# VHH binders against Serine/threonine-protein kinase mug51 (mug51): the designs that were tried, part 13

Target 1, 306 residues: Serine/threonine-protein kinase mug51 (mug51), of Schizosaccharomyces pombe (q9p7q6)
Amino acid sequence: MPALLKINKKKNGQTKIDRLFSKRRKTSLAIEKNHSKASMCTGQSPLNIISYNVPPLIVLRNKTIRNSIEVLVEEMFRDIQMRQQTNVLVAQCPRMIVETQLIGLFQSNYTSVAEELEQSIRTGDIRRLYLNRSDKFCGESCLILRPEFDKLFTYYLCKFKDQEHIYTLIFKLHKLLIENPLPSYTSEELKFNWEERRLLISMGFLILAGTDSYGISLPNLGIFTHILRNSRNDLSNYLKKRPYREVIESSLYNRNVSVACKKKNEAFFGWKFRLCDAIGAGLVDSFMTTCGRAFRLTKKGLEMKF
Key: E = the ipSAE of ESMFold2; O = the ipSAE of OpenDDE; V2 = 0.75 times the mean of E and O plus 0.25 times the DockQ between their complexes.

## First folded at step 5 (VHH; framework vhh_gocatamig_d2)

Design s63 (from c3 with D33Y T52Y Y53S)
Fold by ESMFold2-Fast, scan of step 5:
Structure s63 (fold): chain B 306 residues (1-306), chain A 123 residues (1-123)
Amino acid sequence: as target 1 above (306 residues)
Amino acid sequence: EVQLVESGGGLVQPGGSLTLSCAASGFTFSYYYLAWYRQAPGKKRELVAGIYSGGDTVYMDSVKGRFTISRDNAKNSVYLQMNSLRAEDTAVYYCATDLGYSSSWYEGYFDLWGQGTLVTVSS
């Protein structure tokens, strides 16, 4: 007897992933808003605060989601010292962003950007990748542009060129993902058997969410996550030691290097990249002073350790 | 020379303890994640334990609570402390890393392997 699927909408597990990431974005914005309100009400800054309505940290050529990701990627290693340009982690790090950076970049204007992002994911121009590590980034999402996404799959196809079964599996997955871009997939939509899906999860190409819902990941996300975690921790530790946990942006700019990074054997992201992330994650509040933009460590940022 | 060298294997009675060591050279050890794999007679190679560059760890279910993986970046070394050893733990143990840094525990990503050290749990 033929069994037809009567469901024209995604299954509960896929909806659960989407709701989790949507709730995380909304919660991050609410936390950031509450921290900004708390900071505004205290009046304990040594700086002359004139507004909590701040312009975007990075000036964009245009305000599209694609250009925003491109500009943030350009900032990943812009202010690193010359010695770090030969760092293997820097060379091998996937060129992508975490969604908190868009929240930090657009702040109160993020709603319009969120709608454009969902459309870009639907067309496949941008892919959402899921961080499912056991560390402090579990459940957060990354955004990658199609050319970089394809480049990473090409790398793994080349790596497994002599293993026919693995090569065929990765090839079929990549083809499916570019021909049918979805936020998440059911087992029917993937058309892989249970052992193939289990292998793809083991290899880091899929994450399991719900009973029959799969999110997309990539094996080398750990490099990005490692650098991001170290960058957040270093920025938090730097600001914790500052008077009133505040710094003026022009102080960072005038040094032409990130003043938060001090460990010689660690890789760190550029300071604008890190600040967009920290603001969007609710670790840092931004505000305008008579001397320009300034940043303050939030209660959440003070309590975080990586 | 880029290499991993294991030591500490041997014959142990059931319920005994053993510490395996793996010394790395020729690469920036602190950046990489490392794994202990084992291969028992007649079985496929399997992941026993792993440690990320930041110190977070993963373990196979059958060794949780009995084995502890650790690293010392100053000594370029990774260790596997094995307690309450069972006959089923008898295997050649391999230390491994992924120089391509795929950040996955899938064995096909690991491209630098030690020579292996034999652990025999028998009375």
Scores: ipSAE 0.374, ipTM 0.739, lowest interface PAE 3.3, mean pLDDT 79

## First folded at step 6 (VHH; framework vhh_gocatamig_d2)

Design g1 (from s5 with Y101F; at its last look DockQ between E and O 0.01; V2 from the best seeds 0.00; counts 0 for: pae O 10.7 > 2, grease 24.4 > 24.2, placed apart)
Fold by OpenDDE, look of step 6:
Structure g1 (fold): chain B 306 residues (1-306), chain A 123 residues (1-123)
Amino acid sequence: as target 1 above (306 residues)
Amino acid sequence: EVQLVESGGGLVQPGGSLTLSCAASGFTFSYYMLAWYRQAPGKKRELVAGITYGGDTVYMDSVKGRFTISRDNAKNSVYLQMNSLRAEDTAVYYCATDLGFSSSWYEGYFDLWGQGTLVTVSS
């Protein structure tokens, strides 16, 4: 009888996600107050909100974390691949999601899937990756399915096959990650000396996540980050110019299609992927109107510089 | 060319009926909300009826129960069925859409307008 690891529900109250949602509620209330003032001054009325309960952006057949990631990955370039035959950036971009996109996907129902995510990470089905902190991107965690993760590791092993020391190091790391899948690792758990850890950090396989805490990363995730940043910036900049910083989903879709057609040399994510990201990151709120689903730039989205 | 073209206006007696049509071209019709506005002589333009891309409808109070807005996406057309017409319904009727991000029914959001069609209700 496999010992059901009693996930000790530490009683301490609001999960980080709950806090995010609570903050969003407060933000929504603040927005409502601001809208009332704005409507008095400009004669313009905001979108008619009928509900803050928004249906999922993507309908999942199976509401599993794995399926969610698969579907999101499919959405990464759905609108773009049809239009861009030879985008090297698209080809090189790892098939993964930002963890917060699950929040965008499930919204208020995210709490129910968070536990499943942790379990999936611990079983090794899903790997949590940390993006390298660049001056422009505060370290978001990404999720990648194990097959895709292993494929990428294999690529690097092949790349360094003629460098015995590096090959051995990468191989040892990959083996460790397979045998002991964790969301993060201590120095003791990594079983690498300081020089080796430093080398792995320099190579982009490890990231310092805290005092004696290492996150797993992969080299060349910069392309993903680049596309993501561009996506966020584009959406934010667009919404900043809109009355009340609001937009209807259909209009946003049309814009995305238009932009994708005009910018042939730039890589963009699919609109659903972008929306999930923006919502999950707290840059955009979603709500229902008489005209359909709508989105509004949040204070966070307004203040963030990408 | 992106345009809206109204038709169907004319002279009608009080209590009569008239159907206005608006034909759209140059954009993906099914993605946008549509509205009928009217402007009477010496009066401000006002919303008469609106229809969302999803088919939801809105009406000004004075035309509720008398006017019906509908759309045919296959024909890229929106219609305004006007029944029980009154003298106060006399106006130039305009078809409009927001080619940007469809927002509220506030007139300022509408950036594409037809040339209008005159409806005169007189005995």
Scores: ipSAE 0.000, ipTM 0.340, lowest interface PAE 10.7, mean pLDDT 82
Fold by ESMFold2, look of step 6:
Structure g1 (fold): chain B 306 residues (1-306), chain A 123 residues (1-123)
Amino acid sequence: as target 1 above (306 residues)
Amino acid sequence: EVQLVESGGGLVQPGGSLTLSCAASGFTFSYYMLAWYRQAPGKKRELVAGITYGGDTVYMDSVKGRFTISRDNAKNSVYLQMNSLRAEDTAVYYCATDLGFSSSWYEGYFDLWGQGTLVTVSS
């Protein structure tokens, strides 16, 4: 009875699994075909776009740039599964955003707040940081609020408290950055000798941006970029597998639970954080459909790998 | 327990090859960058090769083209393939990682170290 075992054996072999999946598939299609609107949402045809005026991913009661960054930071780990290693990863990840997430958050309203952002950077309340040029994100800037920036320096001062030379170097750098915020620094503006600058570069506090031009970074940004890269790749790969490279928002949220269970040792940012990033970086478009808010992979999103 | 364990060291003739292995336990290997350091008698410990959690690598100048670092996150292991070995490569080789998640190869950040494996290159 090999044929019987192959076609109707429920708990063993792939024949039973394939038969169960076939039944599930038929049931799902039958339910969705009972209504033409539900049938369109199965991916059998492109979603029916009704508006490109999309409600905000996050409703802001306070639209200041500072609050916008705080709200985005609150979304960083909203969907993460909290495990022993994940707890450490979350605790060590700098609380900051990719600058273009503000474009994703405000969309058509972004120009109304851009001047406030530049003012806050000039006062030092927000610091613009650049990712290492060898990183796949070298063309992007990040924003960090001064309290988090200062907390990270305090952490490194504590870490090196027993190494007076290192401690003094970090302390002097931090004081200079607070008292004289600049987009970049020359060696004379930094007032460090060549060996000190080389050490600060090796430690990850400085990035050489030109002949005598130094940008600012932080040693632990790699956690942030690692999770960001995972998040971007996961979204892009998922959308590439769909017939029209589009998806309804609710389907993403359901998938996030499945992805977290399947990839227990990988970390992803929360969906609202990820979607603001994807929109702001130009990786997806957002729009309203008869089935709700949806996202579609752009040509940039299709072609880029992080 | 969180630890790194090296293996694969030994005696080899000049021009020979060895592969060092470093196995990690007690933590999620894919979140961390890994480095190989070495210390020869009477010398300071020096970075030989490093690999980020994204797979980007760095090598000291004297080993470029001869050594290759790689990682296998599914096996929680990092490897150092050493070819065209020279007497100057004789040292104790250490596997290390930064539990503090720096993106830097500065030795002072590395806070988890293996016990080391001796590589001797002699005729």
Scores: ipSAE 0.439, ipTM 0.747, lowest interface PAE 2.5, mean pLDDT 80
ESMFold2 (binder alone), look of step 6: mean pLDDT 81; pTM 0.821

Design g2 (from s5 with M60A L99S Y101F L112Y; at its last look DockQ between E and O 0.67; V2 from the best seeds 0.00; counts 0 for: pae E 3.6 > 2)
Fold by ESMFold2, look of step 6:
Structure g2 (fold): chain B 306 residues (1-306), chain A 123 residues (1-123)
Amino acid sequence: as target 1 above (306 residues)
Amino acid sequence: EVQLVESGGGLVQPGGSLTLSCAASGFTFSYYMLAWYRQAPGKKRELVAGITYGGDTVYADSVKGRFTISRDNAKNSVYLQMNSLRAEDTAVYYCATDSGFSSSWYEGYFDYWGQGTLVTVSS
């Protein structure tokens, strides 16, 4: 059984969270070892870290926020083996991303695109959706492009077409969101009375984010969060069982193909989607080694139970 | 065919206890959220308790601390343990389910309902 390795930090003052937004860690030290490359890659010793400056998981020709979301959505189900039950689940899943996946995608370049994101939300081209305020996803938001958002809204208008007061309420909300797009709304900005706001909250279209602050949601996000939870748990559990809680990228991709036939009808997002999520959510660190790109479970990733 | 069959209703004294069961068939039970609703005479049907596919629960304020919802995925069953029953709990209790990934307990989303089981709390 390989021994667990503790990695000591050289400088005080760095916090776990601040590391996600740092350009470069200064606490890394080069460790020169006289081991063969084959021994280092087999888990007999910890991986030799060369750099925390890691190439992007997805190379973008077009770096706009809209294209970034589209490219991540293309990765959602790239690695899935289509089965009868899985095919239905995939078809019903909203095409959207977790907002922090942009941190995982752009890493040190995220600051350069964050203002573009906020502008796109204010034009209504991109909608920020808030997940249910359960402990598992509290404080996380998702990004959806307007065509997909409108499609999901239209579904509920059709569902309630024979219930005139519900239909009218959903129609008014959708029209307001199109005509006056904001990241969140006060009660004055929403133009609904208190009873209407309570009903929209109970239906899952609004989330109360503060005393007089309403976020937008949708009632059918459970498919997305279910697959997200499965994807995070699978990666975390796999890394917990590895020596030093780390893995080379190629080994990770090969594992999923080899083991997929033995899963109990579970669905997982594609690996690049999952890894952008894990990095952005602070569940793993990425780094370059003499054996290629690798990932290691963070303290947050070790402690979190999804 | 999707079926929900409630059982366990009956007449009980105030302060007593009763356990409702709902046996489900015709769908992949572990992917569905389940709820108990009740309807007293002359009143609108209301949520009593709900349980998600992940095991998270919700309760109406009037039953918190007295009622417990649970699910057994191996038996395809959901249960409502009702303790410290009061006259106001008298109602027909319905088991309901929805395709499993709704994040809302709004009654209008539930497509499948049982026939109901009567609970009467009286001296």
Scores: ipSAE 0.292, ipTM 0.668, lowest interface PAE 3.6, mean pLDDT 80
Fold by OpenDDE, look of step 6:
Structure g2 (fold): chain B 306 residues (1-306), chain A 123 residues (1-123)
Amino acid sequence: as target 1 above (306 residues)
Amino acid sequence: EVQLVESGGGLVQPGGSLTLSCAASGFTFSYYMLAWYRQAPGKKRELVAGITYGGDTVYADSVKGRFTISRDNAKNSVYLQMNSLRAEDTAVYYCATDSGFSSSWYEGYFDYWGQGTLVTVSS
């Protein structure tokens, strides 16, 4: 079952996101209380928290969902000096975001953004894609802008141009998605028979999201998933080794640049992109210190196995 | 030029084990997914196992728990460990790779194929 970001219904007037932030604050406070005892042993004190109101990670010119995705996409590989060989992976990586990165970007202001997102999906400006689940990684929902999405479809149409049946199938699917943009589709809405749907699933264009519910995917999302998983693992592993599982932003930036240069045959996302992802996914909390913005590994981040 | 060369096929008794190897050349091995397919006489080619560049694996239901796919990037090789072999496992086994970076295992995505190695499971 794809981790459908169930827009959890408002329980007690608070959105799931609000509850997440409230829980994070409580968790952060609880961690602070526990750290007071640990500081006696290592001579290192935890970072002094001065506020949980953290400035935006990325400054947006406008607060539209489209612009948010554009800016995040620009940050995907910003300031990453990778080896020439790694450029092949980067070039093949779809330009898209994890939906939860919007949470990382907007934080407490996400509610208004969610409505806009739904509208943008329904208008076809933005497509929701689902990543395949693996034993090592939970599936995520991703967002891709229409032009990038269409570019990828065109690639596959060209790839299968000599296979009339497959070409026709992909073409019909693309046409359907253009004419009827939805976040998910029933079998009736897809207008494909069972064999066709099965084939599209096998080809990686559809995923089963529930009973008679299909999500859209793309065959080449594996590279994105790989980089994302590596990003989360690297950050989590790094923070696990840090005193009090926290780090200042400047250190993360420097490390990100360093890691990208040192690791052979691996691609990494830009540090702002990674941070938005980590925050959105609930792996890290952000807070302000006297030294600037800082991040702390959450319980969820600690427990997650990638 | 991309080349895939399978080896390790042969005759084996039911319940026996066999390890197939595929040596790859002509591309950056560590960046690409690899798959084992098989084709029995008179049957369609089918996926047996796949491994991504990230090390994620997929198996056909018919071989789950019996077969293991692995890769050695230093040797540019992919392996298929086959245990508890059955008569129905008799087929020509092919190594394949995709020129793209896909996590999908549809046969049509695989642009490069080996010549295959025959596995015969018979008493």
Scores: ipSAE 0.342, ipTM 0.711, lowest interface PAE 1.3, mean pLDDT 83
ESMFold2 (binder alone), look of step 6: mean pLDDT 81; pTM 0.826

Design g3 (from s6 with L99S Y101F S104T; at its last look DockQ between E and O 0.58; V2 from the best seeds 0.00; counts 0 for: pae E 2.3 > 2)
Fold by OpenDDE, look of step 6:
Structure g3 (fold): chain B 306 residues (1-306), chain A 123 residues (1-123)
Amino acid sequence: as target 1 above (306 residues)
Amino acid sequence: EVQLVESGGGLVQPGGSLTLSCAASGFTFSYYTLAWYRQAPGKKRELVAGITYGGDTVYMDSVKGRFTISRDNAKNSVYLQMNSLRAEDTAVYYCATDSGFSSTWYEGYFDLWGQGTLVTVSS
């Protein structure tokens, strides 16, 4: 009697992205049900949803992953009038995106983009960077274009030029990354001994992503993380105070401009950049109303504690 | 002027306590990671404790449970509470920050340092 090897149907590993989309659909449906009860208390009616098909936040000339990153990077600080002190922070901020912003940008068409992204990482055109978990961000990966990445490495090589050991280590790492571009590395792939890896981790160039799995990072990504955190917190806090936790895009834009001007010592991202991030991160849902595009705080956005 | 100024150092007996303070000026304090380093005579400078802009803390193993780093953004100050002091804690203590808002603790990234304050633990 041949033992029917129960092929354990590998639970179709719904990509984290698929899970995000599936959860979003469920959350949107759940929010619709709860809105019926909230309308009775404040005399304000929720925004009339006419469609969940939302036009792209950013129009891309070329629907390539590279162009997407370029455009998002251009949006990072667009239309923000920052004070001189903030300009220094902005100047120091790496030009990169959170990977999930691509989800915000492409929405339902993300699958094709994901494949292209993988290819671009493997060709070395794009680098995946991991943010330090200590910054209260769990598992955020960033994308940076090769030229910007190399610029940053060059900066650090110059910074440590008088420290031969460190210089050599950074140089070797950079060379490795150029010669063998991967989204993550095993110890074997890194070709660094334990001490070297430890040093690189301490310096912020490597992050332990799992058992014998190393992600690439860079020192001083905290600027980006800080601005991102502020962006998410500000948006979340704003929406929490709004009726039904929703806002029209035009209002959000005006607010973004206003906030950027009023806050003396805080850097903010451009509103499109922020929106892509918020959507991609699952903090807000987008929908169409009679008044235009609108956003609503999700359960995840509500529960986010920074 | 951008500067860090340490205070609170002095002579203390073994088992005693001391609180170091570092006052910052000339930059947006709340955005920056701060660290305490120490250098004993004839030894290399070493990280004692660090605190991120978000309030996360790190400690060297030898001071865990004895030292506490904290910050007051309203006062632009970082503190190091040192309890159960030992002779081996004798050092010049330095306050440091880096311009990159980094959560990394490599000494080479810190570009702003105070002048230091001497802590002597002796019977």
Scores: ipSAE 0.338, ipTM 0.682, lowest interface PAE 1.9, mean pLDDT 83
Fold by ESMFold2, look of step 6:
Structure g3 (fold): chain B 306 residues (1-306), chain A 123 residues (1-123)
Amino acid sequence: as target 1 above (306 residues)
Amino acid sequence: EVQLVESGGGLVQPGGSLTLSCAASGFTFSYYTLAWYRQAPGKKRELVAGITYGGDTVYMDSVKGRFTISRDNAKNSVYLQMNSLRAEDTAVYYCATDSGFSSTWYEGYFDLWGQGTLVTVSS
């Protein structure tokens, strides 16, 4: 394979040049992407890194937390081709995000955004949802907007409409969460007796997060984490098989169609949704190259099982 | 008609093995959460094993290492392989499904139940 040796030679020369172009993030108006070579980049040699200051995956005119979540949710299933077996799972998936996607979206600006997020949780506009310990995403939380959260409570109220004890319990919980929105609750703040709290935990609405600290969850949160786990595994496995564990952005978007052909029984999130998650969770790095925006698997991404 | 039908129960000696199966009709089960529950005489129904739409499994402590749950979405079926059976495993075993995609094992989410199949472990 004489082409492999030629790739190695070009790689060494181009690597030294790329070390000269490291920049901080720029505003979207100041950034001009060079895509002149994107269609000609073959991946036969390592990509020439120009900068680690990368424009955001989604350009937001309205940078409020609420709008950021709405825009991410719009990307959840944008790229997927629906199949009979996957459309039920997609239809039932709660419309929410992983909190780390905000890190991937805002990157260096996340600290000020995090303060706005905590304010929005305290007003009840956004709900932080906790993952139970039996999920594969220990230590992660999800964010859901109030309208979707209320829709889910309406679903469970309808489901249990003929079981007065259960209906009343869910109704009281929902009312309390609306009237006194907090990131987490003590037993005193919840106003439920021990038997009621035990039942809400078994139903998946509460998680005991500490000695006297309760987090809020949803019974069907596992649909979301299942699709997220599939999406992370797919990206990681794809990048592991590439010679330099890197890929240009356009190649990923084109792969979405081919992945649907190979894994017809699995659902995946849309690429912008997936990449915000992967960057925010530290599974990939993003950078600019002579061939456009690209991604490379991190050490964490190599070693992590999802 | 939407139904779950269990089969494979019977009389087995201690230390023996048995495979329970549950077939569904009336809709596609491919992404629903499925579980096996059991109820011994005079006792409350209890979760034995469960398998989510994503293939994640759970087992009650007393059956871990002895029982294995699996699903075959193409055959619209769920199975419980029971090994090293003990007298304490004697019960009616029920297959159940959760069409709401819950990842908790709260019995109230399981909205479709089979009629049960008796497993007796004795001499």
Scores: ipSAE 0.469, ipTM 0.778, lowest interface PAE 2.3, mean pLDDT 79
ESMFold2 (binder alone), look of step 6: mean pLDDT 79; pTM 0.801

